VH-VL binders against Exosome complex component CSL4 homolog (exos-1). Designs and how they scored, part 3

Target 1, 208 residues: Exosome complex component CSL4 homolog (exos-1), of Caenorhabditis elegans (q9xxd2)
Amino acid sequence: MLAETLVAPGDKVLDAIGEYRMGKGLYEANRRIFASVAGFVNVYGFRDKSDNLVQVIEVRRSEDQLDNELLPFHGAIVTAKVMAVGLRFAKCDIISIGDKVYKKRFSALLPKKKLRPLEPELSEPFKNFVRPNDYILAKVCEDAEIKDKFVLSIAEDELGVVLCRGRFGEPMQKVDWNTVVSTRTGKTEPRKMAKVPQKCTLPTQSVA
Short names: E, the ipSAE of ESMFold2; O, the ipSAE of OpenDDE; V2, 0.75 times the mean of E and O plus 0.25 times the DockQ between their complexes.

## First folded at step 1 (VH-VL)

Design d12 (framework fv_dalutrafusp; at its last look DockQ between E and O 0.17; V2 from the best seeds 0.00; counts 0 for: pae E 3.4 > 2, placed apart)
Fold by ESMFold2, look of step 2:
Structure d12 (fold): chain C 208 residues (1-208), chain A 120 residues (1-120), chain B 107 residues (1-107)
Amino acid sequence: as target 1 above (208 residues)
Amino acid sequence: EVQLVQSGAEVKKPGESLKISCKASGYSFTSYWIGWVRQMPGKGLEWMGIIYPGDSDTNYAGKFKDQVTISADKSISTAYLQWSSLKASDTAMYYCARFYDDSYGYFDLWGQGTLVTVSS
Amino acid sequence: DIQMTQSPSSLSASVGDRVTITCRASQSISSYLNWYQQKPGKAPKLLIYAASSLQSGVPSRFSGSGSGTDFTFTISSLQPEDIATYYCQQSYSTPYTFGQGTKVEIK
C-alpha cells in the first residue's frame, strides 16, 4: 500500500489513477498523479449506490499553517529538504515544523558533525547519510561557529531521511536504517534513515 | 608569512609518474582544506579536488576522479597532487590553495603554481 | 555539476571607466559566489566572497552583488593595475566550479 508514504509537492504518487478516485492534495498532469502539498498518502473507502467499494487516495497535512513570523526554535523537530551537499555542510530548506507546513522556506545548514552522535569528526563521506533532494526529519539546534542560519541535526536515531529518490528520480525503498534500494535498478545506497513512529492512519470510512 | 609554496616546474614524458607538492607555513595546516586547481595553457581555472589534512577527507571533481591522487603529510605540513601515468593533456599550471569552509567557502590563499609539461 | 557562465569573455575599457562583469549559474546558488582576480603570470587572488563581501585589503572600487542565479562584479573606476582575468566561482555544491573567465584590458 502507498498509505503512510511521505510526499512533497510535485512528487509522483501514481503512474495512473487506476481504480482510485482522486482526493484532496493531488493533481493530474500528463496522465500521472502528483502531490500538490507535502504530507502523507492516505487511502480510504466507502460503498456507492451499487454497493461497490470506492477507494479514494489523497495527501493529508495539518490544517494549521504557521505565519512567516513564527520562526523555527531550538529543539523543534522540523522537516527539511536537502538542497545541496558541500564539504562539511548540507544546505537545507526547512519546510515544516512538526506536521504544520510553513508558508515560506527557511534556510538551514546540516553540519557533517551533526550526522551521528558519536563521531563529531566523521571520516565517512556525507553521501552515506544524506543526498540532494532528500527530505529529512531533523532537530533545530544552535552552533557557536555558525552565523545567522538555522542549524539542524539528524544525530538522534529518530531523525534522518524520510523520503529519497535514486539517481534516475525513482522511489527508493528502505532496506534497513542505513540502506535504501532503488525500485528501478535494484542497487543499494547508504542513507541515515529516520525511525519514525507509526503514523495515525484513518481507517477506511465513508466520506460524504 | 602565511603562505603556500609549491614545488618547481616539471618536464615529463607521457607514461611517467609525478608527485608535486604544496608546503604550508604560518597557519594550522590540519584546520583548513587544501584544494588543487588546474589551468591549461591559455585557459581558465578548473577545480580538481580538495583534501582536509586533519583526517584526509577528500572530494574530487568527477573529471579528475581516478585520474589523480590528492594526499597530505601532516608532519611536514605538505599537500600533494600525483599522477601514476601522465598524459600530454596533463600539461598545465597547477595551483594549490587554502579553502576556508564555513557558512560560505572560498580560496583565500594561493600557491605560486607548478608548471607541468608533458611531451614526447 | 553547476555550470557558471561569465559575460563578456573579454573587454577593453579606458582608465576611469566603470566595468561590469556578469556571472550566471545553471541553478540557484543563493549567495555562494566568489570572485577572483588573476593578473598575467600570477596566481589568482580572492576579491569578493559570499557574492558581496569584500576581502580584506581589496580596494573599495571592487564590488559584487546578486543572489540566486545572476551575479554582477563591478570595478567602479578602472585602474591600469586592474588588467587581469576575473573568475567567478560557486561554493554551493561540490565540485565548486569556476566560470570561464573575463579578460579585462586597458584601451
Scores: ipSAE 0.313, ipTM 0.672, lowest interface PAE 3.4, mean pLDDT 84
Fold by ESMFold2-Fast, scan of step 1:
Structure d12 (fold): chain C 208 residues (1-208), chain A 120 residues (1-120), chain B 107 residues (1-107)
Amino acid sequence: as target 1 above (208 residues)
Amino acid sequence: EVQLVQSGAEVKKPGESLKISCKASGYSFTSYWIGWVRQMPGKGLEWMGIIYPGDSDTNYAGKFKDQVTISADKSISTAYLQWSSLKASDTAMYYCARFYDDSYGYFDLWGQGTLVTVSS
Amino acid sequence: DIQMTQSPSSLSASVGDRVTITCRASQSISSYLNWYQQKPGKAPKLLIYAASSLQSGVPSRFSGSGSGTDFTFTISSLQPEDIATYYCQQSYSTPYTFGQGTKVEIK
């Protein structure tokens, strides 16, 4: 049901809003999130005035899709689907840039070295970070050794998995930055979860 | 110049341990993956697993994860495939091959193979 | 796991014939497909990578094409030294998987 899944009014999208900000095409009932319009579920991120990454979940109509005129560019925050995991690269399809969904997918690579802020040990398997069919918020970046494909990074703390499913297709719920739990079996799985950085809760002093 | 040389043929009994080797030369051993591929008599190729010698990161096919151990010794540019307890069904030709992962990924250099025969 | 199915399993052709082998993936693998040649008693040899890229030193009579789930490997003019079993292999997702092989013989 999640991300790029066609939904009709009344279909359940999430069991709880969690860390998402509710976008268009959704409504809340009994603390559950439902589609208010027909369309595609989309998740995107944007940086607010304080440079905090905000994750938004919404339902988009097909007429709102980009015609692929705006290509992914260096520094852009995109939503991508993990298609397959190799040895040093995960293969991804870029779905959207900001709040705009592409009509066609762009192939991209997520290098194992861009799963953490520092270059990670190759002994850590991809499955501890991302798995096939996960939806991620990622930054488009450069890699000197990759010349013909888009390259993604989830190394920044606020980037990572936004939606994922368990063995039975059930939604997984975020427990913390590196753990999700099956809503059906109660068993946990590792993931690098996207998160909103802590914000200062103290009011700032007005300076004349 | 650039080559992988595997250890010689082995004849073993069920229950015995075995460690076969694959020695690399002519290239930077720690910059490429080394994979192991099994070929049972008269059958096709079957990927078993792979190791990155630079940090000993391994990845196994699920079928082989609990049956074999892949390791490497970068000081002598040698990769290994090991069984703690052989079975008759392990009778096969075993190839090591260098895997070049330039995002596409392919086996561009192969060892000559090690024939392992397990019978009582 | 991604399953790779080759067709035919065996073929017999004459010197100079065009030989075509197909490989089908159980799911889309984009262009992450390789072709290997294994002569009797020898280790496999890479011929084609990334679906259509000819490996250095490999004769131009060998070619590959396709994307997604359907791929073809062609020998434009079969030579006696081409007697071998040919394997496709996907490198899209671990575990990496091979097709069952196609045995090519001369009539």
Scores: ipSAE 0.489, ipTM 0.774, lowest interface PAE 2.2, mean pLDDT 86
Fold by OpenDDE, look of step 2:
Order: sequence, then structure tokens, then C-alpha cells
Structure d12 (fold): chain C 208 residues (1-208), chain A 120 residues (1-120), chain B 107 residues (1-107)
Amino acid sequence: as target 1 above (208 residues)
Amino acid sequence: EVQLVQSGAEVKKPGESLKISCKASGYSFTSYWIGWVRQMPGKGLEWMGIIYPGDSDTNYAGKFKDQVTISADKSISTAYLQWSSLKASDTAMYYCARFYDDSYGYFDLWGQGTLVTVSS
Amino acid sequence: DIQMTQSPSSLSASVGDRVTITCRASQSISSYLNWYQQKPGKAPKLLIYAASSLQSGVPSRFSGSGSGTDFTFTISSLQPEDIATYYCQQSYSTPYTFGQGTKVEIK
């Protein structure tokens, strides 16, 4: 039975495995069950060799192509909001896939190594590229080291920050592809700006 | 068993060097950050710095920058905190802790602590 | 640096009492806040992460709430084994600063 619950990588599915057997698309961490893939939670039952009823919980992709397009997929261009900037990753929420805005937010990671085509120097701070509350145009990509979350890249020139505000909540204006200026103070800040914005839907930016 | 085991208590004099250790076991050492936290006697917790053993990326709090060195040896799953010249004010309990960076970030695993006493 | 301010610095309550500790950040940290328990002579222990998520194995009497700048830690029914100092810690930006701590005692 399809539970019709849409999940993304990293989403908690169960607090505990309980009576279920863990199927595909799930992983266990700290005795909790999380989705490792995007899809729908499905529960199905079968009888084992001892005629015991076994219930399996899994995450499955919809066979419907239209439903599949509702989930972030590798190669997709998305609009995401930067929620926080960590040491190796910026934490982001995917807001839209292409020009379609979703109610559900998908958590994603933007690795430091995916900020530019070449791996950035460790000494260069993340804040030179993106900051919290920035909206970015990004590509969903694969990362061999990260399997349990969506991974974003803004390494391409056409990708990067598309909307940002200053520390006072004022709009920032693009000076060039690497610089924005505060409309209030006139001070410049570094940002990796998207050079050629693709189709994306930007919500009204609010100061969190 | 997943654990962090720290080296034993140290009694030192001012001006002496010291290197304390934090050995990890039961998990992938190179996949998680190791942070160091200072607790002076009767005081609160102070974040000192953090290292990613996978590539030795290191970050320090300003207060501790150039005052201590954080390092790691991934071959033996051990992180280190060291002083070139100890001060009496370095007397404290020092904790190492495992830190997640790919989530909200938290210290979910702690060493038992190493007490460092610096006195003349 | 982000400053974390806890209140109160200490409190004494009876067994079974509801205990509330607050933590305020000097700027918005979204939900990037953790709560730790430190018993005397022991290392800190993670109780709450992401402002409100209960760490595995932690009793349900512990809870956290809040977002932005104001956060609350609650013990719904204080137990004798809960005697400890509690700390909030922000993981929004480095340095990952701690609050001053709140010492909880039993009357």
C-alpha cells in the first residue's frame, strides 16, 4: 500500500523500525529510519517461508513520469534558499524545480567544492560565495561521498546567487558576477552571482 | 563500540609543551569532525576549534588561534590538541567530541575529558 | 561571534516540577541550536539537537523549542538524576559558541 507520503533524502520516515522490515530507499541512523532517496513511502506485506506475515517499508519512485518530475533529480535546475553556511556544506532548502514552486521543501547540501569549477582553497571562506537567506540557482548533482541528501552545485557560471539581501534586510544589487552592493550603505560584498539565470521561480525574500 | 578515548591527566609547569590525544573507534574517523572544548575549573564550556580528519581542515575560535594546535592522524584514528608553551591559565578540563557537518551540526559523542593542571 | 545567553544561571526545584531554561542568541540562528547535559565530573551529553529534536535514548521528559533567537529547554517532570548543568550551543556559524550554562538542583 502506497502511503502517498512524499519524502526526500534525509527525511525521517520512522522513529523506530518497529514491526517493519527495512526495504529499499531507507537507512538507519540512531535507531531512526530515514529516506536515502526521493520518493513515496510504501508498505507492502508478504508471507515468509514460515508463513509469517512480514511487512516491509520502503521508499519508491512513482512509475508515473509526471510524479517523478515533482522530485528533484540529478541534472535538474532548482531554486534553493541557503539556510545556513557550515564548514564544508551550505545547508539549503530546494524551493522549486525549474519554474514550479513546491509546498514541500527538500533539504540539500551545497558542498564547498561545488562552488566553482576548480576546488576552492580551504582558506577561502564560504561567505565569499553564498550567505544565509540567499536564493541560489543550482544544479542537482551526484556526490560519491554524499548519498543520503540532495547535493547542489553552483559551479557553472550560469548558476549562483540570484537574490540576496544585506545585513539590514535591504536589497543587494549586482555589481558584477562576483560582487553585490548594498542599496542602503553602498558597501560591497562578495557573492557568486548567476550569470545567466534559467527558468526559476523566486519567492519573496524575507529576512529570517 | 563507538567511543572517543582521551589521554590521561597531565600535570605540567608553565613554559612546558604538551600534546593530548583523542582516539576514536567504532566509526569512520575521516567522515566526522572532531572538536575540542575547554572547561576551566568551575566554568562553562568553550569551543576551541575543530578538525576534519579526512583532509585536516581546521578551524579555530579567535581566542585560541595561535595559542593551540589541533591536528589528526587518520592512520590511527587519533586527534590531538597541543601547546608549545603552557600557562597557568591553561589549567582546565579538555574534551574532544565528534561533530556532524552535514546536518544541523551537533556533538553527539564525547571523550571522557583530559584534565590539564599547570602550576609552578 | 554569536553570543548565547542562558537564563537562569541556576535554579532549584522539587522532584516532579516543570523546569524551563531559556537561551537567547545575539542574532538569528534559525534552528541550529543544541542542548547538552553535564553531570558533575562527567562529559557533556547531547540531549536535543536542531532546537527540538530529541537525541536517541534521551527520556521524553526532555524537550526543546524555539527558532531564530529565542529558545527554550524543558524538563516536564524533574527527576533526581537530572541534577546537572545544562548548556545551549549554536551550530549556525563558527565559532560554535555555548551558553553560560544553567545549574539545576533539587530542593
Scores: ipSAE 0.604, ipTM 0.830, lowest interface PAE 1.0, mean pLDDT 89
ESMFold2 (binder alone), look of step 2: mean pLDDT 95; pTM 0.960
ESMFold2-Fast, scan of step 4: ipSAE 0.442; ipTM 0.748

Design d2 (from d1 with heavy chain N35G R50I H99L E100D F102G S104Y S105E P107W Y110P; framework fv_dalutrafusp)
Fold by ESMFold2-Fast, scan of step 1:
Structure d2 (fold): chain C 208 residues (1-208), chain A 121 residues (1-121), chain B 107 residues (1-107)
Amino acid sequence: as target 1 above (208 residues)
Amino acid sequence: EVQLVQSGAEVKKPGESLKISCKASGYSFTSYWIGWVRQMPGKGLEWMGIIYPGDSDTNYAGKFKDQVTISADKSISTAYLQWSSLKASDTAMYYCARLDYGDYEGWFDPWGQGTLVTVSS
Amino acid sequence: DIQMTQSPSSLSASVGDRVTITCRASQSISSYLNWYQQKPGKAPKLLIYAASSLQSGVPSRFSGSGSGTDFTFTISSLQPEDIATYYCQQSYSTPYTFGQGTKVEIK
């Protein structure tokens, strides 16, 4: 999870900004992106001037985490972790909203019918879209049948899996909108992928 | 201190050109959009357009696209709003504002103090 | 373009009164709605962002609520310094449109 990647001032975050927009806690030098504060790397989505979903990368201090003050709301783009898949919904924990990382996770449901546009009942299994422990970019939405719980959708093209791991804990690489490949075994697996810049890498903690 | 400081009031005649400025300080100028808002005397706020100084990308409200040019100079952290030929109907207060986005794409904060443009013969 | 309609266009209330202003979007804007205060001769000032978040330094008597198309701005106890025109503004998509404004006066 990006929110757990620690950096110190001067650590390189990205070799190039790529498709990300630069948020707070970062600075540019020689076209490379560095941390200006100590904290953790975070990526969030928001709608730009033309209603396009844009991914923003930033560095947040631990003290900047929300204490459940701003609840997830209809239409918000959130980052969530898939916890378990069921027959008609997957259980997820909402991790962040926009550029704010929650101190406590909010429980949410991802209905099978909200994996693709206008699919009242999908014949395909959940595993072709998301799997447990995947991190997703999702939109908070309403559902008439589900009360008192947050509901997520990944039906829009820009939404879906942003980070997943293979059976051995290895990183998976996006091949296209519905396919990832194991960096260890070379085997492919289906996923509904959100758009993520190809050559952006996450920093590791710097040596003192 | 994050602030936007605008150029002083202008009195012009129809047909004259004009360029007004908005100088930013206290933040990374190239990392935030800057917008321009018009307020005609006694009227409400009208969104004119925005610029991203990092790459000079612009987006205009339809009715202003052919009336004005928005630009920015990164070397002096200054955004501009320009007319090639002023009309009496351009008489208004013009504000610049930063599009801030801590949680979402945005809200306008801070605002410049405004530049009053009076166009009369 | 998304149209923003405020109600009422003006109101007159007494000090200590609860004042409510509404704003309606012509289509869903989620929570991408802001409220600004403009006093005579001054630039607008941000009070509420993201429909319900209070800007730092703004008194707690100001609040916002709503999502989708219907939004409400409330002053729980009107003070003399609150006399101003209030504007809602959507930041969901360009052009970022403002409501027509609500003028708040003391009677």
Scores: ipSAE 0.000, ipTM 0.420, lowest interface PAE 19.7, mean pLDDT 81

Design d3 (framework fv_dalutrafusp)
Fold by ESMFold2-Fast, scan of step 1:
Structure d3 (fold): chain C 208 residues (1-208), chain A 123 residues (1-123), chain B 107 residues (1-107)
Amino acid sequence: as target 1 above (208 residues)
Amino acid sequence: EVQLVQSGAEVKKPGESLKISCKASGYSFTSYWINWVRQMPGKGLEWMGRIDPSDSYTNYAGKFKDQVTISADKSISTAYLQWSSLKASDTAMYYCARQGYEYDWGTYYFDYWGQGTLVTVSS
Amino acid sequence: DIQMTQSPSSLSASVGDRVTITCRASQSISNYLNWYQQKPGKAPKLLIYDASNLETGVPSRFSGSGSGTDFTFTISSLQPEDIATYYCQQYDNLPYTFGQGTKVEIK
C-alpha cells in the first residue's frame, strides 16, 4: 500500500532505509524514514553510471504526476502493483516509470514463466514469488501469446518485490533474495525480492 | 449450445496403449483450457492435468507426468488423453472439463464437463 | 500439494432438512474454492465458484461461505434431487486438488 499511499509531513514511510536510496520528500530520524512533504510514496529504479540498477524511494507531490503521455515501452523498468494472482498470470497495474508517476494506471500481466528463467510451472507456487498487494519492480517485455496488454517480467535477479505487507497490514522487511519477515510477528514469508548490487567491503588479510 | 463429447468405453489389457478423446462444440475451442480428471471406482475426483488448445501448453499433476500425455487438435476442436502402456490401476472413469483463461479474469472453474469415458484394464 | 479435507464423509438427512458440509485446506487458499455436485453415474456439475458465488441456473437453496482455510457448503432445505456426492476443489495452486467427497443420502 506504501507505493500509492498519500502521506503528510511527519508520516513514517519506512522503519529503515535498507537497500533503498533515499529520494526527494523524505527525511531520516532515529534511523527511521519520514515524509517531509505531502504527496504519494513512490519506488522506482534507475541505472547508475556503472549500469547497476538502483532502487529509490521518494514522496512525489500530486502536481508532479505524469499525464500519461509517456506509455510503458519494451525494456522499460516500471513499478507495478500486484492486483490478483491467477494460475498462469498475475494481474498488475503499472504505477510509475522511472521517477514519473502515472495519473491513470496501465493494466499489465506478469506470466508465471517470467518469475524465474526457465522454471517448470509446477516447480513452485506463485505465492512464493509475489502476492496480491505487493509492489514490484519489473521490466516491460514482449510475449507472442499475450495481445493488447503490457507484459512484465521479474526474472532478472535485480527485479522483484520492493514493498509488501503481512497478514495484519504491517510492513515486511527484506531478509534476503527470497525471504521477508513480519515487523509485527517476526515470522518469515517467501517472496522474490528485488536485489540491489552491493560492493564487497570485506576486510583483506595479508600474512608473509 | 456448449458441449464436450467424450469417446466411448474402452476395455483393455495391461501393457496396451490407448488414446481417448474429448470433442468440444458450441464455443471457441482455443479460448478455454481443457482439464482431465480421473475417478477410480468408488473413489473421489483427482485432477490429472490440462491443456491450452491455442498453443498446446500443458500442466500435469506430478503423479501423472510420466503416466499420460495430454494433447489437442484445434482444427477439429478435440483434446486427447493417451497412455503408452496401461496398468490395471488405470481402471477409472475419465472426465474432460473446460476452464476459462485467467488473464480474462473470467471463469477459474470447470463449468462444462464431458459425460465421461469408462476405461477398464483387466486380464 | 494442497490437501482438501471434507467433513463429514457421509450423512443421512430427511427432505426439508438443512445440510452443512465443511471443507478445510492444508494452507490458506483465499477464496479460490469451488463446489461440485455429482449424482450417481453422471459427470460432476458446478454449483458454487469463488467460495460463495452461485452458478447460473443453480437453485438458491445452495450456498457457500468461508475464506482462508475453512469453508462451508449449505443446502437450506434438502430436496430428493439433491441426493449426490459433493466435492470442494481448490484452484489457488497447481495441482488442483479435490476433497474426498461427502455423500448425502436420504434417511
Scores: ipSAE 0.000, ipTM 0.456, lowest interface PAE 12.6, mean pLDDT 82

Design d4 (framework fv_dalutrafusp)
Fold by ESMFold2-Fast, scan of step 1:
Structure d4 (fold): chain C 208 residues (1-208), chain A 123 residues (1-123), chain B 107 residues (1-107)
Amino acid sequence: as target 1 above (208 residues)
Amino acid sequence: EVQLVQSGAEVKKPGESLKISCKASGYSFTSYWINWVRQMPGKGLEWMGRIYPGDSDTNYAGKFKDQVTISADKSISTAYLQWSSLKASDTAMYYCARRGYSYGPTYYYMDVWGQGTLVTVSS
Amino acid sequence: DIQMTQSPSSLSASVGDRVTITCRASQSISSYLNWYQQKPGKAPKLLIYAASSLQSGVPSRFSGSGSGTDFTFTISSLQPEDIATYYCQQYYSYPWTFGQGTKVEIK
């Protein structure tokens, strides 16, 4: 299942927790992750005590959503859904800011020039980075050429695709910062995935 | 066919420099970590470190951090392990191995191994 | 660093025997443990990952179990081609560390 997908108790969300930290509304059985409540799947960024950006996956009910009192702001880390990919821009909807989920979506643009650090002449196609219906962790930024719209960047290593779907609607599993694999076919596809250090993906909370 | 092919055996004297290679084929070289593993004659396996060729990010085991340099060349899909000054204690078989995965990056393992490069350092 | 200790260091068994090797971690590593087979003169081969998952193409006579600090690797019916040294390896934290190895020989 993708982020913001409606789920019922007992529905499978992921084949494995992966690099996510498990938030509320989920449980693990046979190493697979299931919904324990009815709601929608959400992913957000959380900084741990070592200042590593960790991805948290959870299930939220509609009643937990914000009424838009906290607007996206410059420098904020948000979760967004890729709606359409164009030649110079991808159109996105901002879903949440940190651990706060919006009730209404905010339109945003992801410029091709903000897919990679310090590379203005990006010759690779958008589909090697993001595709329609992907969920991304992104930073809100400014762009002098874009007015009255939020602008997103995934150029930093900690940012990128957090959830995506294969051609049969199956969940895709993260492999590395630029690769996902189909849980159904075993075929790999390119994506710019958020890069998370291995030590941040394992339990670090408990001390001996 | 996914494959890692290592350079041939080396015989060196203490104090000499050396650079051995590991050439990848059959997969996206920039998308997988490459590990280096040492095995001294008659001894077990030791993880030395790794590199992510996509951005040249590296991690070293503490005892090897100042002894070797791990690097990669994306244009020829080749990873390297290098010594500036060899010691007799560097005599070992050196393996490169790809980091595989299951269920995203949660379950890591070394699924594809090179054939090994024997390095002998003697006076 | 996490220390991995295998037991026994070596064993001899007959074809068809059940062979069990244990691996102990100096601290809890959850299920983040792999098992490798190394035949004489060859590179290691992955057999089991995540403590209990059989790698594709590996015979079903090989299995793994355990979590936390204590792990077991089993060959249900030893075959001649199973003569090798077997290594456990943790990937819970860096540096990755291996057990000292268990040499399996046929009587």
Scores: ipSAE 0.000, ipTM 0.437, lowest interface PAE 18.1, mean pLDDT 81

Design d5 (framework fv_dalutrafusp)
Fold by ESMFold2-Fast, scan of step 1:
Structure d5 (fold): chain C 208 residues (1-208), chain A 124 residues (1-124), chain B 107 residues (1-107)
Amino acid sequence: as target 1 above (208 residues)
Amino acid sequence: EVQLVQSGAEVKKPGESLKISCKASGYSFTSYWIGWVRQMPGKGLEWMGIIYPGDSDTNYAGKFKDQVTISADKSISTAYLQWSSLKASDTAMYYCARLPYDFWSDSYYGMDVWGQGTLVTVSS
Amino acid sequence: DIQMTQSPSSLSASVGDRVTITCRASQSISSYLNWYQQKPGKAPKLLIYAASSLQSGVPSRFSGSGSGTDFTFTISSLQPEDIATYYCQQSYSTPYTFGQGTKVEIK
């Protein structure tokens, strides 16, 4: 079960624990994450006070969605769905900003030059990074060549794919930063996976 | 199998009208642009224009804008190139070709499927 | 309009030779450059798109490189079936202009 997938109490959401912080509407049993309420699966990110990106998985009910009163802004971390991939750009729909889920989606472009810090060659296909129907954590940025659309970047280590499906609709499990494995077939596929940062630890300081 | 099949060779006199066709099969006709390319005998390729069959949006090279009309019929997956009055200088091979287009990024990927060509000869 | 200039206009090479053709745009076209092969009496065939991407089913001996205004097409080991005229085309801005072509012959 993936983002925007309608779930009922008792439905399995994830086949692993520890990769995301558990938000609302979920419970854990036998190393699996289940829905405790009816709604849709959502993944979002926010920066904590130490500027660490925290990734959260939750189940949202429809009435928890807000009208689009705030536009995505430069520097914001958003969750987006990849709709289509082209030669220079992927088309995405922005789903949420931080813990706020939009009722109406915003169209955005993910340029190939913003897939990693060292720009991929155009001959390297998008499918090595993101594919249609993937859910990504991305940063809203400005681009001199694109003036009337939102522009996204996943170039930072903490950004990238957070949820994706295999060809049968099965969940994919993260193996490492560039690899996922099908929970049904055991076959691997390339993806630029968002790094889940470690829990912020309080600094240990000596007192004098 | 994805293919474009063009109408047969034409022999015409100056001043006559002509409409040649390009029939698509094996893909979603309304999801790809179709371009027309001219090649005069012994010369290189010249891009004439394109049409998006989904809404009949067209774009022409300036030198062809008032010389030809490009159109499409979605019901039979066929694109057309038409002259109201042919000139001897229109003698050429005409190709149609499919152009993959990413609508959202406004990007083209080269013409990946070509018709076999229609030879048009205009002589008195 | 963007002008595309190919060099050379023709070349003769032996089977197994490395063949290089260049294409220059009158203004920057980023990586929106395509390469086509046309054999006598046949329609053109797309070999390379986006300057360096090999079209599906095209032999790996064909390659492209470059960005901006200067582009190169290479056949790493010329085969008899590669005798053809090769065209570059920009797809950055309409009209999508072709170069004048390079005729490749066996000597």
Scores: ipSAE 0.000, ipTM 0.431, lowest interface PAE 12.4, mean pLDDT 82

Design d6 (framework fv_dalutrafusp)
Fold by ESMFold2-Fast, scan of step 1:
Structure d6 (fold): chain C 208 residues (1-208), chain A 121 residues (1-121), chain B 107 residues (1-107)
Amino acid sequence: as target 1 above (208 residues)
Amino acid sequence: EVQLVQSGAEVKKPGESLKISCKASGYSFTSYWINWVRQMPGKGLEWMGRIDPSDSYTNYAGKFKDQVTISADKSISTAYLQWSSLKASDTAMYYCARSDYYEPSGYFDYWGQGTLVTVSS
Amino acid sequence: DIQMTQSPSSLSASVGDRVTITCRASQDISSYLNWYQQKPGKAPKLLIYAASSLQSGVPSRFSGSGSGTDFTFTISSLQPEDIATYYCQQYDSYPLTFGQGTKVEIK
């Protein structure tokens, strides 16, 4: 009920903030929460870095699309950007789902054990699969060791790198499932490439 | 090689401010949390809080939330622990330690050598 | 906060002995538990993570087991260089919490 409720300025949204944290488009008066703009009530949750579940309530203007309407979910195929690579995981930002580009980033983890099927002791370094600034096609999945966070997998054959650049910023061309070649130097680099160019949606240059 | 190098020992009086540092090298600084751990003389280890250097997001243990500030400067790969007004009860060894971003995260694979802070009048 | 309780607080054993330390969490932490070694005047060193995984470079005589609320750390054959205080630590939820430590000495 709370999500997608149409409200106008001055409409009461909640009798008390309770478990929610106040987002945009709201104000408090006499312990009650009211809309400060015309729009739709939106509720989203995230795990903070203390691993506490935080639910935020906000009002999105009526002319705005409800970006949270298509949140990443288990089994969803998303496009993500690799931000940083560590020893057991890579940090990624989920950019889009299907043909919809998110207006905000969703942080996600790509565990080393989710780079290939059923290889918990993968000995190859991350750089043979993905590198910082690569764009990947990945599946949102569950991991027993990671609670209430978005977890990505590229283990399935169809998943992997869809766009990457060489050391000079040049585009790389796919050679096969595990190899790309520099358009500038002609030298090859390893990557786990997505099997086919899927429908993946990347941000436009104007928002980068 | 991965290293966390902490600033030298400090001797301070109650009421003074202090900022100690933990400089990282040999890895991508923004890919790991930096944690601060206190050890009072003759006592065990206490987790104080942590910072993600990529966006300076912090988490604190409740008892330290209003006592200290954790910050980081990713341009020089350095994390900081700061007091606005020291108390005698802040006398302790302070360690920084890295943990990876694989949540739930909290195994400290590399530690700084420690900074001894002594607060006495 | 999750309280971590270690047993014993201290022990003395002979070189070659099997040493066992236990750690109990006040609530279920699954397998999100680490063990650290701290030698006098030194920073702690990670030995075991995720209850039973041996950290790279750590001798195989160190092992961990358990899940839920009850955990065990074992040194299969105590060596002189193992004289240290050992700490368990949970990372299931924040704030992260340590046990009080177990001091291991050679008699």
Scores: ipSAE 0.000, ipTM 0.438, lowest interface PAE 13.9, mean pLDDT 81

